VH-VL binders against q0atu2. Designs and how they scored, part 53

Target 1, 119 residues: q0atu2
Amino acid sequence: MLDKKARIRTSREYRNVFEKGKRLSGRFLIIYYVENALDNNRFGFITNKKIGMAVIRNRIKRQLRAIVREYQGQVKNKHDIVLVARAGIGKSSFEGMEKDYIAIMKKAGLFARNANKID
Short names: E, the ipSAE of ESMFold2; O, the ipSAE of OpenDDE; V2, 0.75 times the mean of E and O plus 0.25 times the DockQ between their complexes.

## First folded at step 3 (VH-VL)

Design ca4 (framework fv_daclizumab)
Fold by ESMFold2-Fast, scan of step 3:
Structure ca4 (fold): chain C 119 residues (1-119), chain A 119 residues (1-119), chain B 106 residues (1-106)
Amino acid sequence: as target 1 above (119 residues)
Amino acid sequence: QVQLVQSGAEVKKPGSSVKVSCKASGYTFTSYYMHWVRQAPGQGLEWIGYINPSEGYTEYNQKFKDKATITADESTNTAYMELSSLRSEDTAVYYCARGDEWYSDFDYWGQGTLVTVSS
Amino acid sequence: DIQMTQSPSTLSASVGDRVTITCSASSSISYMHWYQQKPGKAPKLLIYDASSLESGVPARFSGSGSGTEFTLTISSLQPDDFATYYCQQYNSYPLTFGQGTKVEVK
């Protein structure tokens, strides 16, 4: 799981990413991202009731945290990144979400061209 | 400095209701969830539910559904928990605790409010 | 509901001892925290996400484990550490706590 310091926690910080950041859409995910003035990357997550029942939303939350955690070291440093889950994500597999995440991060220029999971 | 200050001890008769308050200071009230947890004499900690103050959205433990009502007043940075149809089994110390939306890590707690139910 | 069971329920120890408390989940979990509670006081967060030390908590406290078995270790018990310790899962709702482990003076 992500360390607390690697997470966007306040409404002000989320608002900053939405207002100043760039947007890029994938199949199941939308990311908003902006360079920060810190020494580390921070991630934020947004899920809503349109995704499905609490059990589905909880599964999605855990799987997204796991995916971000696995690839954390490959993300270009000093960025605040917010992941917004699209309604259709509730029907996605773990592998489908992972592939979508990698694809959008590479397209955004936030991943090394040949990024892979860190062992 | 983050502080959660709860209302004072209450002595109630069976069948009555009690409303406990939790006043937050030192942080942005709407950026964290407020959870309620009780501790009955001789028993462990029991999670009651939470409120997201920014949306007014609540989640309850099934055992407390229709018994507990959690509310929040953003103008005073105060969360409330009302417990209805009190029974002797509801005698406990009631705590409010601040938690992150995703992690439910209770990093700050109120001092606790003792509710005693007796005739 | 996921049941959290701690062992032992009571532990007697001396200052300087290495203390290990275990927490067993009724089903496999990935997400849990540890708290310390002193008599008449609210619980305090010690370890979050199984192994991460909360800010301001002494380095003698550590957490480990995965799946169904988790441990809290105090490497060299200090007088301030005599308290009751609770584990909590946040893998699913409702959130549940262990019954507590009381660390007493030997």
Scores: ipSAE 0.007, ipTM 0.603, lowest interface PAE 8.9, mean pLDDT 86

Design ca40 (framework fv_daclizumab; at its last look DockQ between E and O 0.03; V2 from the best seeds 0.00; counts 0 for: pae E 14.2 > 2, placed apart)
Fold by OpenDDE, look of step 4:
Structure ca40 (fold): chain C 119 residues (1-119), chain A 119 residues (1-119), chain B 106 residues (1-106)
Amino acid sequence: as target 1 above (119 residues)
Amino acid sequence: QVQLVQSGAEVKKPGSSVKVSCKASGYTFTSYYMHWVRQAPGQGLEWIGYINPSTGYTEYNQKFKDKATITADESTNTAYMELSSLRSEDTAVYYCARGDEWYYDFDYWGQGTLVTVSS
Amino acid sequence: DIQMTQSPSTLSASVGDRVTITCSASSSISYMHWYQQKPGKAPKLLIYDASSLESGVPARFSGSGSGTEFTLTISSLQPDDFATYYCQQYNSYPLTFGQGTKVEVK
């Protein structure tokens, strides 16, 4: 799991991102992102019933957390970022999610243009 | 007590297919994922993929995406793995293993099924 | 894929010895598990989530580490502990194992 300091945890924090942040849509993900006044990035994750049963939603959330953890070192600092899973994500491969994440993060300017999988 | 009982050893010709079964007991079958792991003679462990028996959703190691098909039958508490187009390199002991949905640790294992591929 | 490299590959020790096995990940990981395997048997879970002791596992086993470096420690090696040990990661798919460390009698 992500460190507690790297997680958006409260409804107020989520609302701030949605209200003041920018939105970009990928194939499987929608991201909302806004600069924060901290020295670290924070991530939030949202899945809805359209994805599937609770166990599926939890699986998707776990996979997204894994992706975020893997690339956390490549994300620009001082951002709150909420990942919203789109309905089609439940049928995507992990690699597909990862690819979409990288693409959308690059589009948002949160990744360097040459950001690649570390391993 | 939790038990995973696998089908017996198989000897197959190259190009053929084999379907290994894993019958679970002692717990709610749909509450855990079922993973498959192989071990070639004298070698280490290699993850093949898993199935969520409650939904039928699967995730595969890309290395085995065209080799293995994982299924589950809730009515019999049995998971299956079919290997197609068998080659000598597929000779290995194949294990089913119960996986926690959060940590992906494997707390219970089948006894293993030796699949030998030889001309 | 995340590569897991164990050190050493083979370890000779005596009963009563303190044994330490290391596992290095090619990138930072969150979940690290340790297994014990004896010849002709399936692996057995020892440690999950880097440092949590699986139920029924002797307290002489412990795990530690974070990021890319993890260790399994046996405080006092017992006759029943001669086996091969594997680390396993969950950070991304595919799940991967270390190559194994064989602990044998000195």
Scores: ipSAE 0.013, ipTM 0.605, lowest interface PAE 8.8, mean pLDDT 90
Fold by ESMFold2-Fast, scan of step 3:
Structure ca40 (fold): chain C 119 residues (1-119), chain A 119 residues (1-119), chain B 106 residues (1-106)
Amino acid sequence: as target 1 above (119 residues)
Amino acid sequence: QVQLVQSGAEVKKPGSSVKVSCKASGYTFTSYYMHWVRQAPGQGLEWIGYINPSTGYTEYNQKFKDKATITADESTNTAYMELSSLRSEDTAVYYCARGDEWYYDFDYWGQGTLVTVSS
Amino acid sequence: DIQMTQSPSTLSASVGDRVTITCSASSSISYMHWYQQKPGKAPKLLIYDASSLESGVPARFSGSGSGTEFTLTISSLQPDDFATYYCQQYNSYPLTFGQGTKVEVK
């Protein structure tokens, strides 16, 4: 589970990310992200009616939190990031969501680059 | 039932301004973005921008940033788009359209307002 | 800006035909919606998020595709389907539409 400090909690905070942040779309996810003035990252999760019934939305939300928690150490510090699930995510596997998350975060420049060193 | 009702056709001289209205009914006005899209005679669709009625935040197509001003009045559930410095190339049908905050799918459209710019 | 290019620009078809319209995005990653527009009318949403059928839209309409290539298919064309069809990307600003594909009577 993500610590309280690592979670976007209020509607005002979500609104700030949506309006001021950058937007990138992946296969199953849309991310909105903006640099914050804090010493840590915060994450938000949105599953709306286009995903499906509450049971599906709740499962997706839990799986996304698990993915984000696992990769916390790779994310550049001082960002507010909101993950919005796309309509087709309900048919995805856990691995499919995880791969999409990694790809979109790398594209956003929020993950560490993989660099080869020549000694 | 959801309805978007736009103001009537306008004939304007080059260099003038026009303000088109879009009155929303049948839903919570602040729960959806209001977008503006134009269509020149015999041409395709061109996105102008949107407003979030709950915050007043606007996003514009860079092409229109110095030409269009989008506003909303929550007390009357009405969105507005003002175009300045009109040229003949601005002759088009202008539509307001309701969009989901995350998918930007336009599920309801106004009937359109024809703006003709001629001498 | 992401450019959306539709193919064909026009096609002539008969009632009962299978019609396929393609939309190509200039970016390797983009997702999209499909709209139908009849003369003198505002566009109508058909397919959202590439493959999801909008409520009230007949099942003969379907969408597919990923990456840069997307298709709209009408499995058995009906008289009401003669119209212009537009794709739209929502991957990044500005939102952009394809140039349109006009489906007209053969």
Scores: ipSAE 0.184, ipTM 0.765, lowest interface PAE 4.8, mean pLDDT 88
Fold by ESMFold2, look of step 4:
Order: sequence, then C-alpha cells, then structure tokens
Structure ca40 (fold): chain C 119 residues (1-119), chain A 119 residues (1-119), chain B 106 residues (1-106)
Amino acid sequence: as target 1 above (119 residues)
Amino acid sequence: QVQLVQSGAEVKKPGSSVKVSCKASGYTFTSYYMHWVRQAPGQGLEWIGYINPSTGYTEYNQKFKDKATITADESTNTAYMELSSLRSEDTAVYYCARGDEWYYDFDYWGQGTLVTVSS
Amino acid sequence: DIQMTQSPSTLSASVGDRVTITCSASSSISYMHWYQQKPGKAPKLLIYDASSLESGVPARFSGSGSGTEFTLTISSLQPDDFATYYCQQYNSYPLTFGQGTKVEVK
C-alpha cells in the first residue's frame, strides 16, 4: 500500500487538484494532476456511489492502489494525482485497468521514459 | 470508431408524445453517460439531462423534469428520450451526446433529431 | 444556476483576422469547454478544460482564462471557421452553455 505521506488526505488537497490540475480521460479512469511543492508524489482515489455498492467500490479502490504501487517508482516526482474511477470500471479486468492506467499516465507525461512494473 | 446514430425527424400534434432513440457503437456503451441537449430553432443549446447506462441513474435539468424521460437499453446499446404532453415550444433539434460524470466534455454527438410540434 | 455569457453575440470578420470570443461566468468556475457548430450539424468539441485542444483541432485555435473570464482565440481566421461557438460549464448542475457567438463573413 502507499505510504501515508504519499496520500492525498484532506478536502482542501483534493479541491486543489480538481480546481488547478490538468485532466485526462481513459477508458476506465480519469486522472487529475497538478505539480505540488513537496519532495514526493501524492495519490488520491475516487469511486462515485453510482459505480456500485460499497463493497464493489472498495474492491476497485484496492485494485487501483495496487496498480499505482506497482508503478509508483516510475512516476515523475512532485505531483498530486487523483484517479477517478469511471462508470463501468467494475466490468474491467485488473489487467484492463492496469493497461488503461499506463496509457493515461504516459499520455500525461507523468512516467519516466523507462516505465516498468516494480514487481 | 465511436458513433451515435439518432432516429429520424418527427412531426407531432400538441398533446402527443415522442420517443427519440440514440444508438451507440464503437465503444463500451456502459462506460459513458448519455446526455441529451436541445436546440430550439435559431436558439442556443440547453442541457436536458443524462443517464448512466450501467446503473440506470438519471439526472435532469429541473426545467425538463416533468417533460423528459431518459432510458437506456444495454442489450441494444441504445439510449432513449421520451417527451410527453408536447407543445409548440417543444419544437427543437434534440441531440444525444456522450460524456462521463467527471469529464463532462461532450466528445461525440448524434446527428440530431428534429421534433416539430404543430397543428 | 451558473450563467455563461458570451460576447460578442455576432462577430463579422474577414479571412486572416484574429478573432477573440469571450465567455463570462456568473461565479468562479474551474471546468469549462468550447464547441464549434456549423449550420445543419451537431456541435463539435473544440477545446476542453479551457485550454486543451481536442484531437484534430487546428493549432490556430487556442483557449485561455480562469475564474470568471475565458477566451477562445482564432489566430488567423480561415473560411472553414465561419460558425457559431459555444462555451459550456460543468462546475454544477444544470450544465449550462453560453448563448453562442456567430462568426460570419464581413
């Protein structure tokens, strides 16, 4: 799991990313991202109630956190990044979510040039 | 390639109803919301509402709450909007447009369906 | 409701002109788009999130602004650019469009 300092925690932190950040959409994910003044990246995860029941939303969050952790070493530093799950993400496989994440992060220019899985 | 194909133009008498269809292809139908937007002759654009095809949830502009009913059929990848108790001021081109909850850019639009209400 | 007010409502211009269209929001917003609509056609997404060009949109189009004031600029108007342009906010429901700016031949 991601370290506590690598998590977006407060409403103000989330609002900053949504209001001042850039936005890119993939098939299953939307990312919002903005440069921060820290020495590290921070990640946030949003699953809307319209996606499904709480158990489904919690499973999706866990899967997304696992994907982010696999690639966190390849993410360019000093960014706050919010991943928003789109409707229908629950019908995707873990590999489908992972492919979507990689594509959208590369499109955003947030990966280092030799982005590989940590594992 | 993403396409939204709408049903043909309709001429209706006051007091009747009409059901406009919007058939989606080239993407996973349940991964995006379907919005409806109208444009009265010589006028600008008005947002009517949307449906989340994966859950059936709808959101309406309060102006159209008692006029429009938005539905979707996942088996045919088709969204519908029914307009009831038609009056002459309901004469407009009605568009479907693809969007999602967090990324409300309407990146693909149907060709529009002219609904004319006259005696 | 967040009102989006465009100016001018109609703009007469010649090919080669620099065209500027403004959109003013009734309260501060972070999320808005620009659309182009030609006669008899559906609107087409032009610029998303105030300044990002949609795929296939010519580089002569640009968007800028924040808060309550947003601008669409066409650096050198081409014959294909005579159309009506709409801004749209998505900060809150209902989603609202500006009233449109028609760019027509002088």
Scores: ipSAE 0.000, ipTM 0.537, lowest interface PAE 14.2, mean pLDDT 85
ESMFold2 (binder alone), look of step 4: mean pLDDT 93; pTM 0.948

Design ca41 (framework fv_daclizumab)
Fold by ESMFold2-Fast, scan of step 3:
Structure ca41 (fold): chain C 119 residues (1-119), chain A 119 residues (1-119), chain B 106 residues (1-106)
Amino acid sequence: as target 1 above (119 residues)
Amino acid sequence: QVQLVQSGAEVKKPGSSVKVSCKASGYTFTSYYMHWVRQAPGQGLEWIGYINPSTGYTEYNQKFKDKATITADESTNTAYMELSSLRSEDTAVYYCARGDEWYPDFDYWGQGTLVTVSS
Amino acid sequence: DIQMTQSPSTLSASVGDRVTITCSASSSISYMHWYQQKPGKAPKLLIYDASSLESGVPARFSGSGSGTEFTLTISSLQPDDFATYYCQQYNSYPLTFGQGTKVEVK
């Protein structure tokens, strides 16, 4: 689980990231990201109807939070980052989602130079 | 049912401005972005920009940032695009199109508005 | 900006033919759509997210590809399919379209 302070919580905060942030796309994920004025990172998670039924969307949300938590120490400080799941993510494995996340974060320049799995 | 209905054809003098409207119905106006796309006679499609009707935030293709101004009136479910300093090269059919916030797939389009710039 | 280039620009085909249209991106992308446009009408979404068939679109249309090369296929061309087809990337802003492929009667 991510700490409350590490979560994007309001629709207004989500809109700020989507409107002001940069966008980068992977195979199963889109990230939107912007530097914040805080001393910590915040993450948001979006799953929509194009992914599939509620049970699939809920599984994806749980898996994405787990991935973000596991790699949170690799992320450069002071960013708001929203992960949007693509329609095809419902057919991916946990490992496939994890690899996509790492690849996107590295491409965005958001991972520290020696980005590795925390634990 | 979802409909986007645009204002009628316009004939304008060089140097003038034109404001095209796009009235949405059949869905929650603030739940989708409204994009504008143009097509010069016999040519392909060119993206101009979008507005998020919920926030009023706009993004423009850099090519059009000094040409186009996109606005939305939530009370009437209507998006507008104003083109300034019209030149003959601006002669085109202008379309509004509805796009998903996460996936800008244009699933519904207005019928198009022909703007002719002539002496 | 990501440039989308379609091939061919024009093709002549007969009813019943298998038609293939290619779209090449100037950099690797994950997100693109295909549209059909008939003369005097607005474009219509055919395929979203490279390979997903839009609701109401006939099964003879399919899309495939990844990275920089994407393909739209019409398995058995019908009279209603003579039109111009456009690809569009949504990997980054500004959104960009291919120049179009016109499918004409042979």
Scores: ipSAE 0.006, ipTM 0.605, lowest interface PAE 9.6, mean pLDDT 86

Design ca42 (framework fv_daclizumab)
Fold by ESMFold2-Fast, scan of step 3:
Structure ca42 (fold): chain C 119 residues (1-119), chain A 119 residues (1-119), chain B 106 residues (1-106)
Amino acid sequence: as target 1 above (119 residues)
Amino acid sequence: QVQLVQSGAEVKKPGSSVKVSCKASGYTFTSYYMHWVRQAPGQGLEWIGYINPSTGYTEYNQKFKDKATITADESTNTAYMELSSLRSEDTAVYYCARGDEWYSYFDYWGQGTLVTVSS
Amino acid sequence: DIQMTQSPSTLSASVGDRVTITCSASSSISYMHWYQQKPGKAPKLLIYDASSLESGVPARFSGSGSGTEFTLTISSLQPDDFATYYCQQYNSYPLTFGQGTKVEVK
């Protein structure tokens, strides 16, 4: 489970990321991200009614948390990042969401360099 | 500083209507939903509905669809709820409350407006 | 509609006590919140998403649970905590609240 310290918790904190952050769109995900003044990253997850019923939205939110948790060690430190699910995500697979997350984070420059590359 | 200020108490006769206002300040009015919740004397909380001030979209509890009309005036940062065909069982404190677009929790509440329906 | 049932309806406690309030949903839910209401005042958000403490709320408040059974705990009751507590679900419309648990002085 994703550590509570690594979660954006209040509407005010979400609003800050939306208002001041950069936006980048993927196939199923949009990320909003901004540097924070903390020693760690924080993640937020948004699923709206256009995705489907609460059961579908809840499943997607759980799966996105699992993906973020798995890759948290690769994310550049000191960022607040909000993942917003797009309407099409309700029909995606777990693997599809995972691939989209990796691609968008790399494009944003938020992923650490691949360990297979010579420094 | 976020504030929601509601109109004053009303005493109405059965069959009449009442319109309660909720003036928002200290935040971007169109960035949050405005919900309405009532509480009959000595009873618990009952959700009436919400409005998205940015789009004008409304969602109602089925119980209140023919009773309540929720509107918003973006130019004055004010939400309204009109109750029609008042009956004694509509006697309650009516609250407006600010909700996150995605999570439907209420982080700021108005002070409440007592509506009394009596002969 | 999803029904939220709280237990107990009324609880008598003393300052310093550990207080536990339970909320049961009529069907499995993933999302619920806890509120505090004092006489003559509007409710105040305490816990959102079952276990997340709202900013400005004292650390003695905590939430736990999943599925159909959720718990609000006050680790060491303070005079300011005598109030009525409500749970709320947001898994489906209409949004629904529990009937409330009144924490009163023993």
Scores: ipSAE 0.000, ipTM 0.539, lowest interface PAE 14.0, mean pLDDT 85

Design ca43 (framework fv_daclizumab)
Fold by ESMFold2-Fast, scan of step 3:
Structure ca43 (fold): chain C 119 residues (1-119), chain A 119 residues (1-119), chain B 106 residues (1-106)
Amino acid sequence: as target 1 above (119 residues)
Amino acid sequence: QVQLVQSGAEVKKPGSSVKVSCKASGYTFTSYYMHWVRQAPGQGLEWIGYINPSTGYTEYNQKFKDKATITADESTNTAYMELSSLRSEDTAVYYCARGDEWYSGFDYWGQGTLVTVSS
Amino acid sequence: DIQMTQSPSTLSASVGDRVTITCSASSSISYMHWYQQKPGKAPKLLIYDASSLESGVPARFSGSGSGTEFTLTISSLQPDDFATYYCQQYNSYPLTFGQGTKVEVK
């Protein structure tokens, strides 16, 4: 999973991203993002009741964390970014979620020009 | 099958305290936030605060920080709200309500508990 | 605090009427919801995230708007719709509601 310092953990921090941030929608994901005053990026993950049962929501959240961790080196510094899963994500493949994440991050201008798997 | 069942009506003297319970059933208690909202007779809705039962994290309306204490017992799937130093202006129906994320709204509500403060 | 102001406070209408209720936020918000409350009952969620119809809510209800101005519309009022309606912002703490709009029989 992501290091503690790379996580948005409090309701206050989530509010800040939504209140002051920009929003972009993908096929399975919505991202909200804002520049922060820290020296690192932080990520938040939201899976709501429209996705399905808790088991499904927790699986999706774990998969999204894994995707974010894999590509964390490609993200421009000093951003708070919240990923919100859309209702249809529960039927997506891991690869489908990964492709959507890459596409939306590039569209937002948050990815470096060579946004590939860190591997 | 989702239900929130609250404790019964209370009549209290000024200066006393009251603890209202909200028993959840039909879903995973720790997967949703539990909010508390009050409504004075003939008046509108006023948000008190919430608890995340999975972490114990609470948020309060600053107006209620010295008045209300919200807790949760995951072994019994029950949320509580204690009001201290009761005044006549605390006379209201108190509701618990289930929330997920800020964009989901409060989808299930308890039936309400009338708290009357009179001498 | 973000203040939510509804208009009108009271509305007299007949079955079959198109009813429009507005809600204005004192600052720009991204998340707001609409609730219906009948006398002696808890509120019921109608519309979440400004325009999404809650499961089990009749299609005659719709929501629209963004920023500071939001609208709840009932396309053809039914007897079951005489109630008080509340908007709510979920953008920042404390969460706040509008003062309510009572839809009464004409």
Scores: ipSAE 0.006, ipTM 0.578, lowest interface PAE 10.6, mean pLDDT 86

Design ca44 (framework fv_daclizumab)
Fold by ESMFold2-Fast, scan of step 3:
Structure ca44 (fold): chain C 119 residues (1-119), chain A 119 residues (1-119), chain B 106 residues (1-106)
Amino acid sequence: as target 1 above (119 residues)
Amino acid sequence: QVQLVQSGAEVKKPGSSVKVSCKASGYTFTSYYMHWVRQAPGQGLEWIGYINPSTGYTEYNQKFKDKATITADESTNTAYMELSSLRSEDTAVYYCARGDEWYSAFDYWGQGTLVTVSS
Amino acid sequence: DIQMTQSPSTLSASVGDRVTITCSASSSISYMHWYQQKPGKAPKLLIYDASSLESGVPARFSGSGSGTEFTLTISSLQPDDFATYYCQQYNSYPLTFGQGTKVEVK
């Protein structure tokens, strides 16, 4: 699970990232990201009704949190990052979501080190 | 039951300004962005910008930054767009459209307001 | 700015025909929406996020594509489908639309 301090919690904090942040799209994910004034990264997760029923949305959100936690140490510090799941994510495998996340974070320049695992 | 109702047609002189309204009902006004899109007679759609009614934050297409001013009044659930220094090429139907924060998918549109600029 | 170009600009078709409209992006986007507009009316969302059917839209409408090439397909054209169709990208600001494809009676 992500530390409480590493999570975006309020609607105002989410809006700040959407309004002031940069946007980058992957196959299954969109990220919005902005530098923060804190000493740590914060992550937010959005799975809206267009993805599907609550059971599917909750599964996707849980899987995305697991992926983010796994790669947390490779993310450049001092950023607020919101992951928005796209409608097609419901058809993706866990591995597919993970690969999309790595690709988009690298493209955004948010990974300070090589994030590739040995496959 | 979501509805966006716009103000009526306007005929304006070159150099004048016009303010178009868009009254929202059937949903929580502050939970969605309000976008503005125009369509010149016989032409396609052009995105002007949006407002987040919850924060007052606005984003503009750079082409319209000096032309359009978008505002919102939460007490009346009404969004506004003011066009300044009107020219004949501003003759168009202007639409408000509700967009979600994640996809900017315009799932509900106002009926449109025709603004005619003529000497 | 990302330019969206639709093909064809005008299409003549008969009821029952399979209609395909193409949308090309000037850079790789993978993410877009399709709208339908009838004369004198506001546009209506048909397909969001390239391939997801909006609630209340008939199943004869479908979207596909990735990268720079996207298609909207109407599997069996109905009288209610004669309209202009627009694609829209939402990968970056400014949001941009294609020029439109008019589907008219043959």
Scores: ipSAE 0.006, ipTM 0.582, lowest interface PAE 11.6, mean pLDDT 86

Design ca45 (framework fv_daclizumab)
Fold by ESMFold2-Fast, scan of step 3:
Structure ca45 (fold): chain C 119 residues (1-119), chain A 119 residues (1-119), chain B 106 residues (1-106)
Amino acid sequence: as target 1 above (119 residues)
Amino acid sequence: QVQLVQSGAEVKKPGSSVKVSCKASGYTFTSYYMHWVRQAPGQGLEWIGYINPSTGYTEYNQKFKDKATITADESTNTAYMELSSLRSEDTAVYYCARGDEWYSHFDYWGQGTLVTVSS
Amino acid sequence: DIQMTQSPSTLSASVGDRVTITCSASSSISYMHWYQQKPGKAPKLLIYDASSLESGVPARFSGSGSGTEFTLTISSLQPDDFATYYCQQYNSYPLTFGQGTKVEVK
């Protein structure tokens, strides 16, 4: 599971990412990201009611955390990254979300040129 | 609606084995971990382990490493826990509970299966 | 293993009372939940992540705390609230529960 230090937990930290960070939209995901002053990456996840019922939102959040964990070794160090699920994500497959995540991270320049997948 | 239905009560001899089932419905079985928790009569809750039905990965409380084996069958949306080498101190109600991959809060529980070990 | 210790183990209360249950972790944790259990029933999630109210749970239940000290508060005890309450940490494996606090009629 993601180490506690790899999670964005406070409202102040989320606000910092939204205010100072860059925004990039994919098919199912939006990321907000900013370089931090820490020695590690931190991730936040937002799923809102536009996605669907609570059970769908909870499934999406878990699947996104699994994807982030799997690719954590490929992410450039010292970034705070917030993933926001778009309304259409409820209709996507796990593989569809994974593909979108990879595409967004590469476009943002946050993925290493070559990296190992971590499961 | 989400429902976890467990198999019925069992009475076993010391040294025998028992296999308890937990049938899930109302959600995507592979999107949640299935945890097992026991409660001896009049005592508190004790975590045994979990399975990720999507991968078959299991994690156990070291105390139960040689006692419990957790499995899952995606075709029937059913999780199982087998207890071996039963002793009187294994007499307890055994619960399955659905947990999030990251936060492990148990939002839905089975009704419990009483396993009694007596001569 | 992280040990979770609840205080008190038993408390007697009357309907309308404000009830507070404490949970102490043997090491600093960021993640914990509260459950309610009635005799013969499975536990029910009340509070997750220390302070988030589970959907369908009455607003009289609240959670607070950080580090090693966490509290569950029932602002105005109702007849349906006489039960045993458990805290649980998910900071590390194995997952561990407190020993329970039984809230019984005065």
Scores: ipSAE 0.000, ipTM 0.531, lowest interface PAE 16.4, mean pLDDT 85

